# VH-VL binders against q96il0: the designs that were tried, part 142

Target 1, 167 residues: q96il0
Amino acid sequence: APERGAERRDTAPSGVSRFCPPRKSCHDWIGPPDKYSNLRPVHFYIPENESPLEQKLRKLRQETQEWNQQFWANQNLTFSKEKEEFIHSRLKTKGLGLRTESGQKATLNAEEMADFYKEFLSKNFQKHMYYNRDWYKRNFAITFFMGKVALERIWNKLKQKQKKRSN
Below, E stands for the ipSAE of ESMFold2; O stands for the ipSAE of OpenDDE; V2 stands for 0.75 times the mean of E and O plus 0.25 times the DockQ between their complexes.

## First folded at step 5 (VH-VL)

Design mh3g (framework fv_ebronucimab; at its last look DockQ between E and O 0.01; V2 from the best seeds 0.00; counts 0 for: pae E 17.8 > 2, placed apart)
Fold by ESMFold2, look of step 6:
Structure mh3g (fold): chain C 167 residues (1-167), chain A 120 residues (1-120), chain B 111 residues (1-111)
Amino acid sequence: as target 1 above (167 residues)
Amino acid sequence: EVQLVESGGGLVQPGRSLRLSCAASGFTFDDYGMNWVRQAPGKGLEWVSYISSEGGSTSYADSVQGRFTISRDNGKNSLYLQMNSLRAEDTALYFCAKGTEYSRWGFDYWGQGTMVTVSS
Amino acid sequence: QSELTQPRSVSGSPGQSVTISCTGTSSNIGAGYNVHWYQQHPGKAPKLLISGNTNRPSGVPDRFSGSKSGNTASLTISGLQAEDEADYYCQSYDRSLSGYVFGTGTDVTVL
């Protein structure tokens, strides 16, 4: 991972790295892209006196990031495995070897590979549709809890001001 | 009280199939991803499979990929494992496990397991 | 299949501290994934002992603590007691396998 304080290039998946509360700095840190998911993980800041509501929001952000990372890592691996299996099956049907003369893995022509890509997209259409729906639902929930945390902070400030006036 | 109750284990011959079930109660089943974990007699724990809360994402250990299928029915609060082409190496106690948060918080509740024995 | 490496056994007298190591690779612990610890008594299901490297779930005694550095996580049992005699497993996620991995397990004996 890069040193802390390296220049940021992207926003965090949860959006938390673009916003720091005015009264306290935050230090979410964005790591390098994961090799398998190609997504940058966020290393979330955990404040010392985090309220239960603030903790719920942070956990929801963490859960959403992990869900997203796992989905794309699994999809990329599944794509690679199914592509290789498709190639092996077609080469076997044609009576061809799995390796070329040079020892490299044998491949199929572009027309034959187009059959694989079409089948893969069709087979995974519903899964990606549910992924997109769930992604938006999770981000809506995160925004909702951000509002609740903001309201909690405002009310705590008002209560503290009223306490000072009465003291 | 969180409860996970596995069923469907038994003695089968190699090459045959079994279907395991896990009945969940005491928590909102739809909010959590679920796992199968197995333990061969006298051996350590081996993760088998994961399914996301909505069922849209699954993953499998390499040892069972292509032979086992995890599924869930959120209407019945139930998790399933379809085990095809069983091998002697699949002999184990199979646990149903609930995650606290997706992979970041571990498996906080486990069933007592159901025994699968694959023997000729 | 990848496993996280643990010592086969560790022993200690009551009141002593024991530490169990859990060593992974750059595709699991070294990639920054959390490590969780489970306690398993003979004939029983595993029980979550440490979550997210250092967090003790409710009901876990404070004599259990976890840490992580680099490719290695550690579970420390301070003030070892007779009921701590059990098998202990670490667990993480492995991105190259797109799945979870357990450690080889450590048999803790109280002498």
Scores: ipSAE 0.000, ipTM 0.475, lowest interface PAE 17.8, mean pLDDT 79
Fold by ESMFold2-Fast, scan of step 5:
Structure mh3g (fold): chain C 167 residues (1-167), chain A 120 residues (1-120), chain B 111 residues (1-111)
Amino acid sequence: as target 1 above (167 residues)
Amino acid sequence: EVQLVESGGGLVQPGRSLRLSCAASGFTFDDYGMNWVRQAPGKGLEWVSYISSEGGSTSYADSVQGRFTISRDNGKNSLYLQMNSLRAEDTALYFCAKGTEYSRWGFDYWGQGTMVTVSS
Amino acid sequence: QSELTQPRSVSGSPGQSVTISCTGTSSNIGAGYNVHWYQQHPGKAPKLLISGNTNRPSGVPDRFSGSKSGNTASLTISGLQAEDEADYYCQSYDRSLSGYVFGTGTDVTVL
């Protein structure tokens, strides 16, 4: 089926598939935008000699991606449904149908839509604040471990250079 | 073969504590979020708690918020539920359930459950 | 207000079709969240039967199908067999609870 054409299963059978990076990839691979979150998923390459510290960084990035994907999937779904309800309510008040005579989706002008966006932001202010807080906490942790990995790589290259000189 | 094996259930008095464990095998444990779901005798399923793949995010049903704590040890492929201030209403079979990608595809594997009875 | 509503029981004879409804609210199914279905045989753990409204996990017969419209999801079992005698639960996410919610459960009896 098309839905499973670009996916593989790495664990026991279930109703869920994984998006696959291209064959022989030596780098992280970025997939198409997810239909629910609109975010592009990253499928992480696991190098043969991944250190424990590199693994911890990758796992933090993967968990942050899962959290971010789930948050935005839920938020976009809520936004889409409430936007549709708002548009339907305003069109009903005007005595208009949901589609134009040409079959296109009926829409509201920018001023009316601005009212919806203002209401949506106000209603979801606390959720967005908690998201931003958690995003910064997660991003700080990732940045911290990126720094540790960078230092580890510099140290390993320094050691490699010293050993090469002594040999 | 994916296996989830719960343990730690038993008979306890109201107000006391229990710690449940779930041993996971047959999949990469630290790639998936995990859940606890309970079922009171003769009743339906009730979601209890969730923990993300590395333990960075947790969530709880309102009925257990502030009393239960979910945790995991990825090095041991183990999930835990610390249950404090137990009530008669917490009497149930407690299932360990494996989450799916982005939590949108349901719980694809379940353990057999461990029975918790809260009675005086 | 917290659980999704299912009929308590549904019955049929072998070879017939039965449908189980799962009715939610504007905070869960009505908000557009996916609905999943679980089958539970007596004394056994639940098994994921339908994932994400319509998807069948590997090993689930094609006689099981799911659908969703508005506030209601449905599980249809065609060609009913004796082994289908079980409890069935729907599940969704509820934004007002910030957590998962299960249906009240439906007992399917096969003659």
Scores: ipSAE 0.321, ipTM 0.755, lowest interface PAE 4.0, mean pLDDT 86
Fold by OpenDDE, look of step 6:
Structure mh3g (fold): chain C 167 residues (1-167), chain A 120 residues (1-120), chain B 111 residues (1-111)
Amino acid sequence: as target 1 above (167 residues)
Amino acid sequence: EVQLVESGGGLVQPGRSLRLSCAASGFTFDDYGMNWVRQAPGKGLEWVSYISSEGGSTSYADSVQGRFTISRDNGKNSLYLQMNSLRAEDTALYFCAKGTEYSRWGFDYWGQGTMVTVSS
Amino acid sequence: QSELTQPRSVSGSPGQSVTISCTGTSSNIGAGYNVHWYQQHPGKAPKLLISGNTNRPSGVPDRFSGSKSGNTASLTISGLQAEDEADYYCQSYDRSLSGYVFGTGTDVTVL
């Protein structure tokens, strides 16, 4: 009796992309698309002399990335589940099996699927609104801190130039 | 004949929990979305929650969001509503209602309802 | 309040025609979502009367008809009968709420 392999319900691990950049990298790395979110994770470089403001910016970027990864992973999972359910229900209603005579997975036509997409978008409209709102808030915050870091760097460069002129 | 029979209603104190059940018969239960609708005494109908045919999708009214959980057991032809943190305003007759396609058609079959009373 | 707006009451004599309006918004009826109608007698569960704007389920008399235009749907009862005395509710889907919404209900009385 072939052991029915327990399909491990891969609970979407909150897993940080296992993409590890080379240890000696002095720049940000972009990983391959995550299998759940389809978003490319960014590994942020940590400078040896990171200022508190730079650290705050980096953390905010990282948190925002994690937030995005989680949102889209969940959204894609929901979408996939609902899509499959829709297809199955529609095929049943039509008296069609889940597989064609050729053994292929039965599919719906583009028109039928258009109805699904329209309904899915409608159902998730509020969720997407909140996501967009929060996305803007986070990005504005990031931009604000980027500006502060830029000013800090300019100030530090000016101070160094003044010291070199005084010696 | 299609039948929906609600149960689990009763008198509860505010802040308590209650679980409603709906037993379905006379149709292929796993082919249809299901809904809970409530009606406060002398008031109109209020949609409470929806669950898709396979349970992959759920939705809630704002009034119950975060407090109520809809679920189903297709093997038992049963629909459930877990109600937590009950409030006086949750006092109502709760109907189980059979859906068709999510928003395309109306609820074609209803149970007789089960009464939930939340009072101190 | 996210409810569809209905008149509180409508009355008519036997044999007359009455119309119940259901007014929504751009997020529900106006967004193109179907409207459904229910009849509810006192102490009874609601019964689906009209599904998908105009469709009558089996067993619903032809004197009941539904229509939809813009943000408003209408239920017309032609040849009003004593048995038609009941509460009537419209229903639609609202994309902003990500859920179904009912009308405020209309009490129909036969004079």
Scores: ipSAE 0.016, ipTM 0.632, lowest interface PAE 6.7, mean pLDDT 87
ESMFold2 (binder alone), look of step 6: mean pLDDT 92; pTM 0.949

Design mh3h (framework fv_ebronucimab)
Fold by ESMFold2-Fast, scan of step 5:
Formats: C-alpha cells, structure tokens, sequence
Structure mh3h (fold): chain C 167 residues (1-167), chain A 120 residues (1-120), chain B 111 residues (1-111)
C-alpha cells in the first residue's frame, strides 16, 4: 500500500475523496479541494426540463472540470514522486540516510531544492504550454455556449408572453 | 442494448492510409469518452487513442502519435480513427471501446473489432 | 514502451482458487493509479471484469475479486469453473507515457 499521508496534510486514509454534494440541491455546489489535484470540484445541478443546449453546456463544463482535475492530479503526483526521488538521490550522494537520528524524514535545504524546481519546470515546460493553450480554448467554448443559452432563455420568455396573449 | 460496431479494416500496403469507423447505439453517445484499442494476432491488448465526450480533448499512444487522428460525430453516434503512414507493426484487430463513466479510466463495452493488415 | 507484467499462464482444477498478479512501476500502479481487469475468451472482445481495483460490474460473479498493494495488483478467481478458461488483462494509466497501459496478459487453463 502507498505511504499514508505522504501527499496530504490531513490524516485521513489515502485514496478516498471527501467530496459529497448536498442531496436535493437546486443549484451548483462547490466541494472541498481534491486530494490529488488540489482543485475544488463543482457538482452541477441538472434542471428537470433541461434543454438540449443547456445539457451541452453542462456536459462541456463537466468535461472541462474532469480534464482539469486529471491534469493537475497527474502533475501533482508526478511532482511529489520526482521530488522524493531527488531528495533520496541527494542524501545518498552526501552519505546520509533517508531518516534522521530521531526517525524523521531527512530533508534538503532551500538552495538544494531550488535545483529540483528549476529542473522540473524546465522538463515540463512544453506540457504546461499545451495545458495553457487547451485551457484557453475550453474557456472560450464555455463562454460561447453560455451566450447561446442566454439567448435561448430570452427567446423562451418571448414565446411564453406570446402564449399568454393568445389566451 | 449497448452495441459498438467497427468497420473500415482491410489489407493495405505500408505507407498508405486507412480510416476506421465505429457505430454506437444503445446509450447516450455524447455522454462518454471513447477509445481505440488494438490487438495484434496472438498478442496482447494495446491502447491506441482516446477522445472526450464532446471531442474537446484527445490523446494517443506514443507509437501512433503524429500518424493517427481520432475524431467523433455525435450527431451520427460515430467514432473514427484516421490512420496515416501505416507500418507492418500496425497490423492488428482494432476495437472501439466505451468509457465506463466520465472520469473513470476503464472500458465497459467493446465492439467485435475490425482487422487491419499492413503488408506488401 | 512499458507494459504491466503478468505471468504468462496460471492453471488450476475446478473448485480451486488461482491468483493473477499485475506488477507495474512508479509511473503507473506505484503512483496510485487504479487497476482494471478484463476477461477475453478466444475469438471474442474483452469484457470488463473488475473496475477501480475492487469493483465488480453487474453480472460478474463474486468469485472474481481484485486487490492492490504498492506497485502490484491481483485478480483472484475462487471456485474455478471451466468457463473461466480465458485470457486476463490488467490495465492502468501511466504518467510517463501520458496514456493507458495494459498487462502482458495471462492465460488461465482449467485442468
């Protein structure tokens, strides 16, 4: 089993999400930060008479959230594991054990860790550039469909007024 | 009943192109991510490509990156794989596979597969 | 590219239990990614047998169980039946490949 709590501040058992939206909510709900991505998930409310266009917008937002959650969960896990490997290799080079005399995990000073951060960012530069590009495209699409939904709602109000006039 | 039906396979020469199709029925196609998975004769399974439910994101195995393009047409409940610059090692039965749930990385339904043979 | 390592074959008699291991690396199973299992009979498409390490889909007998510890996942088939004779594949996600990986496959023979 993985070391418990190694990648989390809380002491809860690893591997279980604490996200649970309120039952029977009539609006979107925002949960606590995910253990792996450190992003707050959104639970989307599904209206009883959701239009096809409203459904498309909701699905696009849900898909974008899952993509974003998965990207950062993957990135954070990669960062944590490579950081641990870097620390272990540097301690070995210094002739030090992985644990201090008190049984705590041995650590590196800020200057040594700066080397790791520079290497990690350099190695992942292209990956982060593609992430930013895709993030921009996804938000553009969401904004576009939000506009379409707004226009549909205006049109529906106009149609309802026409119905009332005919009665 | 959920059904996935692949088509478009055949015998092609190295360096040429082929386009595979997958027709989906029995579920809300635009709610689920879709995948292509292949299996060379007598060999194991190899994941090829993924596309998200609305087509907004795609990913590819390193062995096909730059040569294959996955796409979908939600209005036609269809998934596609455009295969360019085919190699002998691309010879395999190609399966269309559906994500079990969005955000879960398992495949709950598979088609019967379409055979692609790349040979002179 | 790296695949998840499975034994080539396992065998057992009817009513016995067999266990299939699936060993990954620090970039997939060891990184905490879930393991899924598939059953494939000759000439047929794979069938999802276990999802998310331990979950059985509707219609899968409780004789099939999954577990995961460290960089290794296991599929256990208890009360082995003749119809369990098939190929079994594990599957996970690999962060170094930024994609999915399957196991090498295990042929289960019922003697």
Amino acid sequence: as target 1 above (167 residues)
Amino acid sequence: EVQLVESGGGLVQPGRSLRLSCAASGFTFDDYGMNWVRQAPGKGLEWVSYISSEGGSTSYADSVQGRFTISRDNGKNSLYLQMNSLRAEDTALYFCAKDKNYGRWSFDYWGQGTMVTVSS
Amino acid sequence: QSELTQPRSVSGSPGQSVTISCTGTSSNIGAGYNVHWYQQHPGKAPKLLISGNTNRPSGVPDRFSGSKSGNTASLTISGLQAEDEADYYCQSYDRSLSGYVFGTGTDVTVL
Scores: ipSAE 0.000, ipTM 0.472, lowest interface PAE 16.6, mean pLDDT 80

Design mh3i (framework fv_ebronucimab)
Fold by ESMFold2-Fast, scan of step 5:
Structure mh3i (fold): chain C 167 residues (1-167), chain A 120 residues (1-120), chain B 111 residues (1-111)
Amino acid sequence: as target 1 above (167 residues)
Amino acid sequence: EVQLVESGGGLVQPGRSLRLSCAASGFTFDDYGMNWVRQAPGKGLEWVSYISSEGGSTSYADSVQGRFTISRDNGKNSLYLQMNSLRAEDTALYFCAKDLSYGRYTFDYWGQGTMVTVSS
Amino acid sequence: QSELTQPRSVSGSPGQSVTISCTGTSSNIGAGYNVHWYQQHPGKAPKLLISGNTNRPSGVPDRFSGSKSGNTASLTISGLQAEDEADYYCQSYDRSLSGYVFGTGTDVTVL
């Protein structure tokens, strides 16, 4: 049986940036991992009878996805660059070349790399704190609207049941 | 068919203000980030400003930071650029440009542009 | 000075191939950001020609191709036609500016 939930879809070679689900599909679509953020983008299914409240929830989720993708794309690239700069700086300080005799990149041991990780985490503490704050704010809003949508659906089913009883 | 139509350009004196508008149609406006890009006569393209799909995030080129304000009205499918403290070097054709897709950092559709001339 | 570097002009004959380079820095192309290409005919708005280094939007002929190596991207136009006379701009994202950067532009002439 088909799994309920998100399905994977690739971007078209013709330059279509996202695939829409088939017209009769009830599933969200998940794309491949973004090159920079390593997060999979989600294309949300839009029901034929989407309420204003459901639309508000969907748009909030889409904007949160955009924000999250941009944050992690920047963070991953910053980490990679600063890591390489740290390694090169430490190798130069030791009087060592950037390459081994076999042509491989020279590396630092785990104890030396621990210094980099401590510095990186300390340096980025405020940035991560702001990310967590904004993530909680966005997650709270999403959860709140998910609850309101659920109540709306329950209410609509209840109204329908009452109408059937009056027939 | 996707259309972006800019308006509001004109001749303005240095130090004055001008407000540009961009009317969007043919796509779900509130699902996409929007940008302003300018081109001085005979020169290359320069990115000016960005706004996210719901208006929660904005950014500006250093040359306009503190003077220009980007905004949008999703109910009217409209993008705006409020330009204050205009300088001669702001003279350019101003394009409205739509993000291709989430996280792709590129523009798939452009308007025809509106000309802003800052001169006394 | 924050612009990506392109040759000012390239020229070729009909049916020939030409290549336009686009060189960035460690804060943009060298940081791993994708390169996109736009075509602009005189008096017209730019048109997206190549996205994500190699992807062609629908309606763009397959004689236009893109590639990227290190901090340099290239746009190749094979089978040059008269209508290819235009300005071509590369574009990427710059993390130090937290914004978009365009190339200096290349004027393509078909002789």
Scores: ipSAE 0.000, ipTM 0.487, lowest interface PAE 14.7, mean pLDDT 80

Design mh3j (framework fv_ebronucimab)
Fold by ESMFold2-Fast, scan of step 5:
Structure mh3j (fold): chain C 167 residues (1-167), chain A 120 residues (1-120), chain B 111 residues (1-111)
Amino acid sequence: as target 1 above (167 residues)
Amino acid sequence: EVQLVESGGGLVQPGRSLRLSCAASGFTFDDYGMNWVRQAPGKGLEWVSYISSEGGSTSYADSVQGRFTISRDNGKNSLYLQMNSLRAEDTALYFCAKDIRYPKGAFDIWGQGTMVTVSS
Amino acid sequence: QSELTQPRSVSGSPGQSVTISCTGTSSNIGAGYNVHWYQQHPGKAPKLLISGNTNRPSGVPDRFSGSKSGNTASLTISGLQAEDEADYYCQSYDRSLSGYVFGTGTDVTVL
């Protein structure tokens, strides 16, 4: 291989201190509202010494959040699509175009829109009832495990106090 | 390029174990739920298992509950399926599939599948 | 286990329209869960054709359309073409199973 007669530069650390290290995130944080569900997600911090019980609680909260996000995202998308379909259908029945001459979207009066809301609520009544049931069930489970974690932490503190008294 | 590539399939005897892998590329793997779907030769699609984006939630078809375990390693952009106590009826092409997120349950990206044959 | 019911086969001539039904129960489609549709050509992975009952992903032709009413969802293919000859599967979520369910599949033949 030809010998290169040039000054060799070692790889020096850059000024990367402009950003927090990945391992420095020690807290839960709340994100912006999801554009589909309109709910703000919570990103959970995972401690290095997380107990199995603490892990179970965190996983339950994460799963419940994802379930809730999916329900509302799907509901909002369904509402928007069916609303648009309803408006288009009623405008065609009246022999009207989908837009005014000014280019604005044509709209229905309040009485006609009330018909849509009534139909949508009736159609989705069972779905919303099951959602409420599952929501309560999930929250009771989370509360139960929160109580268990609290008791575990109290017990650990009591064990530490006993050890200090013995010493 | 958005891609899923399965591996780990093969011929195994009943009662034995096999581990499938799925390598993901071209998208933010830890933002999406993942699924395993299987198809027996000449038969229809059957959903097998789901794992949430962070791995905090899993679910299984009744036919595999207690025998199969789905897992993921977001640092390696990889999905896994540990298959224990295999039966002849588990013989199928196994697909890895990405959940679109909204609406949930729509699988927008699929791998080409890995063939698992359980036979004596 | 519990599959959504589809006709085994549907056939049509080029340029015609065909409709594939997908019938579920009160634990899935009847409970208001979305229905998704997939197209599978022989030897290939399934392709998402319709998401959320009616939405077409980018790259899916306008001649494919989905609808849903009560316990039944439908996929309509207008202007049939030779390349539409494939298997079609519907899919939904089942509350009783706490998991996803696929339809029995429909073989579309273009004569």
Scores: ipSAE 0.000, ipTM 0.500, lowest interface PAE 12.5, mean pLDDT 82

Design mh3k (framework fv_ebronucimab)
Fold by ESMFold2-Fast, scan of step 5:
Structure mh3k (fold): chain C 167 residues (1-167), chain A 120 residues (1-120), chain B 111 residues (1-111)
Amino acid sequence: as target 1 above (167 residues)
Amino acid sequence: EVQLVESGGGLVQPGRSLRLSCAASGFTFDDYGMNWVRQAPGKGLEWVSYISSEGGSTSYADSVQGRFTISRDNGKNSLYLQMNSLRAEDTALYFCAKSPRYLGNTMDVWGQGTMVTVSS
Amino acid sequence: QSELTQPRSVSGSPGQSVTISCTGTSSNIGAGYNVHWYQQHPGKAPKLLISGNTNRPSGVPDRFSGSKSGNTASLTISGLQAEDEADYYCQSYDRSLSGYVFGTGTDVTVL
């Protein structure tokens, strides 16, 4: 049989991302880490005969991934920005320059950085708690729908076996 | 240039329906969530509705829940707002607005808006 | 729907610093959700000024800065200029509403 979905749809050669999965793939695949979140995105395979329930599960998983990517991208950006501002502020308070005599970025000692981490974690404690709650809630919903999809597939298999017997 | 252009606004009687459209250009439309935000004359901004990039998730302000439906056609780079059972309080300039992919639920690009007036 | 509370107006002279507060509840800002800020000139669409509490999009002057503590977020405009005369709105997400909320808006006048 010819390869169905073997080639991706290209608008222009240079406009097509190298990281898009070939359409001939019959499995989910994992892309490179996102620049901001540092999480690897999952590209979901869409079966030709996807049921409405399977589509709902896939879209729930895609939406959950998007939510998770947004959370960590934003968290990482906030951390990096506040860390730089904290270092700058402390160096200024001490009367020190932002660069060492060799031209490298000036740093704080471990004790001073511990102050930043404690403040950052305290400031973001509630955000992280709500993230964890939502993460578990979303994964519970995904697990529930995975169970429904599994039951649907079992039912359809049993239904087809009965059809074979009656024929 | 990244651009959003709303259309479909106009004068409409209370209890009737109206459908707004938003045409997107200059970016990969199906990678981004979209919003409808309204502003009554002389008043502040009010978020109306959101739709995720694939259309799998939607949400609505309590004031429009059950009356308005947000949808999108990624093949046409278009966003829609179907407004049913319109009330005088729905009179506003309606903006469509794009969310950046990974920086939370913010709105980084806005259209110029389309005016909806609900009056008899 | 529930709005985030902002002062109706703030005023300042060129070169001064002004701060706009945005007060929420335990279901939005107090729950740790990010606050975003928009600037709207008369007759124009809103423009994103600050995303994720503190981040400035490209093209936004460093005179604009954001902060957040507890239930309150703040937008500070340093070195106030005539062009800063506009309406400013904060925006966050509300868990109890499962939706987005805007602030009541603040009119900044440059005297």
Scores: ipSAE 0.012, ipTM 0.578, lowest interface PAE 8.8, mean pLDDT 82

Design mh4 (framework fv_ebronucimab)
Fold by ESMFold2-Fast, scan of step 5:
Parts: C-alpha cells; sequence; structure tokens
Structure mh4 (fold): chain C 167 residues (1-167), chain A 120 residues (1-120), chain B 111 residues (1-111)
C-alpha cells in the first residue's frame, strides 16, 4: 500500500478515486491486488492537457474497472462461501471433522474438488455469459474512444501547426 | 423543472469549518456531474470543485485543494461541500451547478447560491 | 490561475449588435471547442447562453450567437434589447490544473 506523499493513493467506497501529489508529475499507477477481486486496480491520472473527450475515455475506463472489480469481488466471495460449504458437506458425509489433528482446516483431494468446480461453473454459466457479453461491449466502447482520442490529438497538433504557419 | 437549492452558508471565523448542501430535483441526479462555483462580492465567477455522477472522480481548484471536500448522496439527490480551514479569501456566494452531458465544461442549471462570510 | 480576458464593458442602443471578446491561450480557448457563455443579472444566478462555442440551449433566443477564431471566442448579441443589460462571462475547459476557467466578465449596458 503506498504511503501518502510517496506515491499516489486512492480510496473510495467503489475503489475508484485518486490523489496526486502536487510536487511531481503523476502517471497512471498500478496498485496491489484488491483484497476481494484479486485484480490490480489502475489509479488514473488526470493530465493537465486532458480534453473533454479524454475525460470521457478515462471515466469509461474507470467505470469499467469499478464494474469489473465489483463483479469479481462478488464472484470470489460466492466461490469461497460455496467451496467451504461443499467441503464441509463432503467431510460430514465421510464422518470426518472440519479440522485436522494439527488444527488446520480439513481439505478434499483434487478429484473431489473437481466435482465442486464443475458444479460451480455449470450453476454460474448464465452469469459468466452475461459478464463476457458486457466485458466485450465495454472494451469495444473503450477501443472506439481510444481511437477518437488519438484522432483528436493528431487533429489538435495539426491545427496548432496550421495556426502557427498562418499567424 | 430542474431546481438546485443551496443551504448551509453563514458567518464563520477564520480557521473554522462549514458544510454546504445542495438539494437537486427535476432530473436524474446520479447521471450528471455536479460543481461548486463561487463569486466573491462584486467580483467574477471562480470554479471551486467537481464531482462525477458516481463519485468516482473529484477535482478542486488550487486555492481550495486540501481544505475542501466535495461529496454527494445520490439516494438523497444532494451535493455537499465540506470547507475546512476557512480563510477570509473564501468569502463568496457559493453556487451549486449542474454539468451538461459533456462533463464539467458547461453548467446548464445553477442554484441561487448560499453566502459564506469568513470574518472575525 | 489566469482568467480569460474580456472587455470590462460594452454598450449599444436597442436594435444594434454588440460583440464581447474572450481571449485565452492555446491551452484553453485556442486548443478546444469547449467555450461557454453565461448571462448574470444583478442579484441572480448565472444562466447558460451558449455552450461548445456556438450551441444555444433550448429557450435562448437566436439573437445570441457564439464563434471562435484562434485564441479568441466571441459572443454576439444582435437586435439588442433592454433585458440584455447584464454581466456576461465566458468560460473554457483548460488543460491547466484547474479544469474550468472563467473570463473577467463584461458589463453590457443598453443605452
Amino acid sequence: as target 1 above (167 residues)
Amino acid sequence: EVQLVESGGGLVQPGRSLRLSCAASGFTFSEYAMNWVRQAPGKGLEWVSYISGDSGDTSYADSVQGRFTISRDNGKNSLYLQMNSLRAEDTALYFCAKDTEYGRWSFDYWGQGTMVTVSS
Amino acid sequence: QSELTQPRSVSGSPGQSVTISCTGTSSDVGGYKYVSWYQQHPGKAPKLLISRVSNRPSGVPDRFSGSKSGNTASLTISGLQAEDEADYYCSSYTSKSTYVVFGTGTDVTVL
């Protein structure tokens, strides 16, 4: 976790916000993996030359990141809960305790866990299908706006050169 | 009819804190960025702060950075400005302003403002 | 930091045209098509007249028009009416640390 004043640090209920120290150039910063989603957040820097179109792209990327973080945080919580319930159920069926003699959580072998993974994926098929659909939609929109920003930057640069030559 | 109503202004001593509120109605509050803009008595307009519709992005004028905090409660259709370490130069009429569809570059609706006077 | 430069005052007679200039730099007015104009009557909130250099919101008379050339944006009020007597402010997106900069303001007097 970066310390305030050494690196950019962002906190928010959604996990998407920023703080940029005034004494140095700020750039996009890749954070440590989120506790819940296991995804590395990108803390977006607002450049001094940000146009409204660049702002729209950045906000779309931030919104997509928040959506992605929230989806995987929820999915991982659901996975962990159902995995624990599955293990407890199977251990109970075998007549085994939930803890080993060393006090650690008892576990199942890979073959038994394969049953859980198959069941989990099957049960969540529709949810994952909708996630993939929305993920592609969002990335298409981001790519589209990235292209528009690139064209705007070229056009503005060309406009400045034309203006300089005319004046 | 879009309406923005500010409140919370008053007379306050230097170094103290004050919190302004803006109640919004007549539009889908969560879909639009909101701003605070101030105007010192007899002077021009000065942009103070911005917050995106989802609260994921905020920005501040250099003169208030580190002292003011913008926030919103979309469930209550309300915008807030927490003002700390107030200075005499912060004396102004504070307007709540709604962004157009293109972000913080244009403000299509404004409240009537709430007066903040910082004086001993 | 820097405000956009406007004339302090402009005056005209009813029925005439007046133009208010708003001069900035390549990092604001000159670089982007995000110039807005606001009308403010004494004791009242500002009202948006023009956005995106020349776009009129619904309800704004076509007597108000905006344009831009180089680092200077202009608001033209044709067919000047007594009710147009007010303060006018331009604003622009800026690539500097503040993201919106306002002009110094112009007092329009209808003689």
Scores: ipSAE 0.000, ipTM 0.451, lowest interface PAE 19.2, mean pLDDT 79

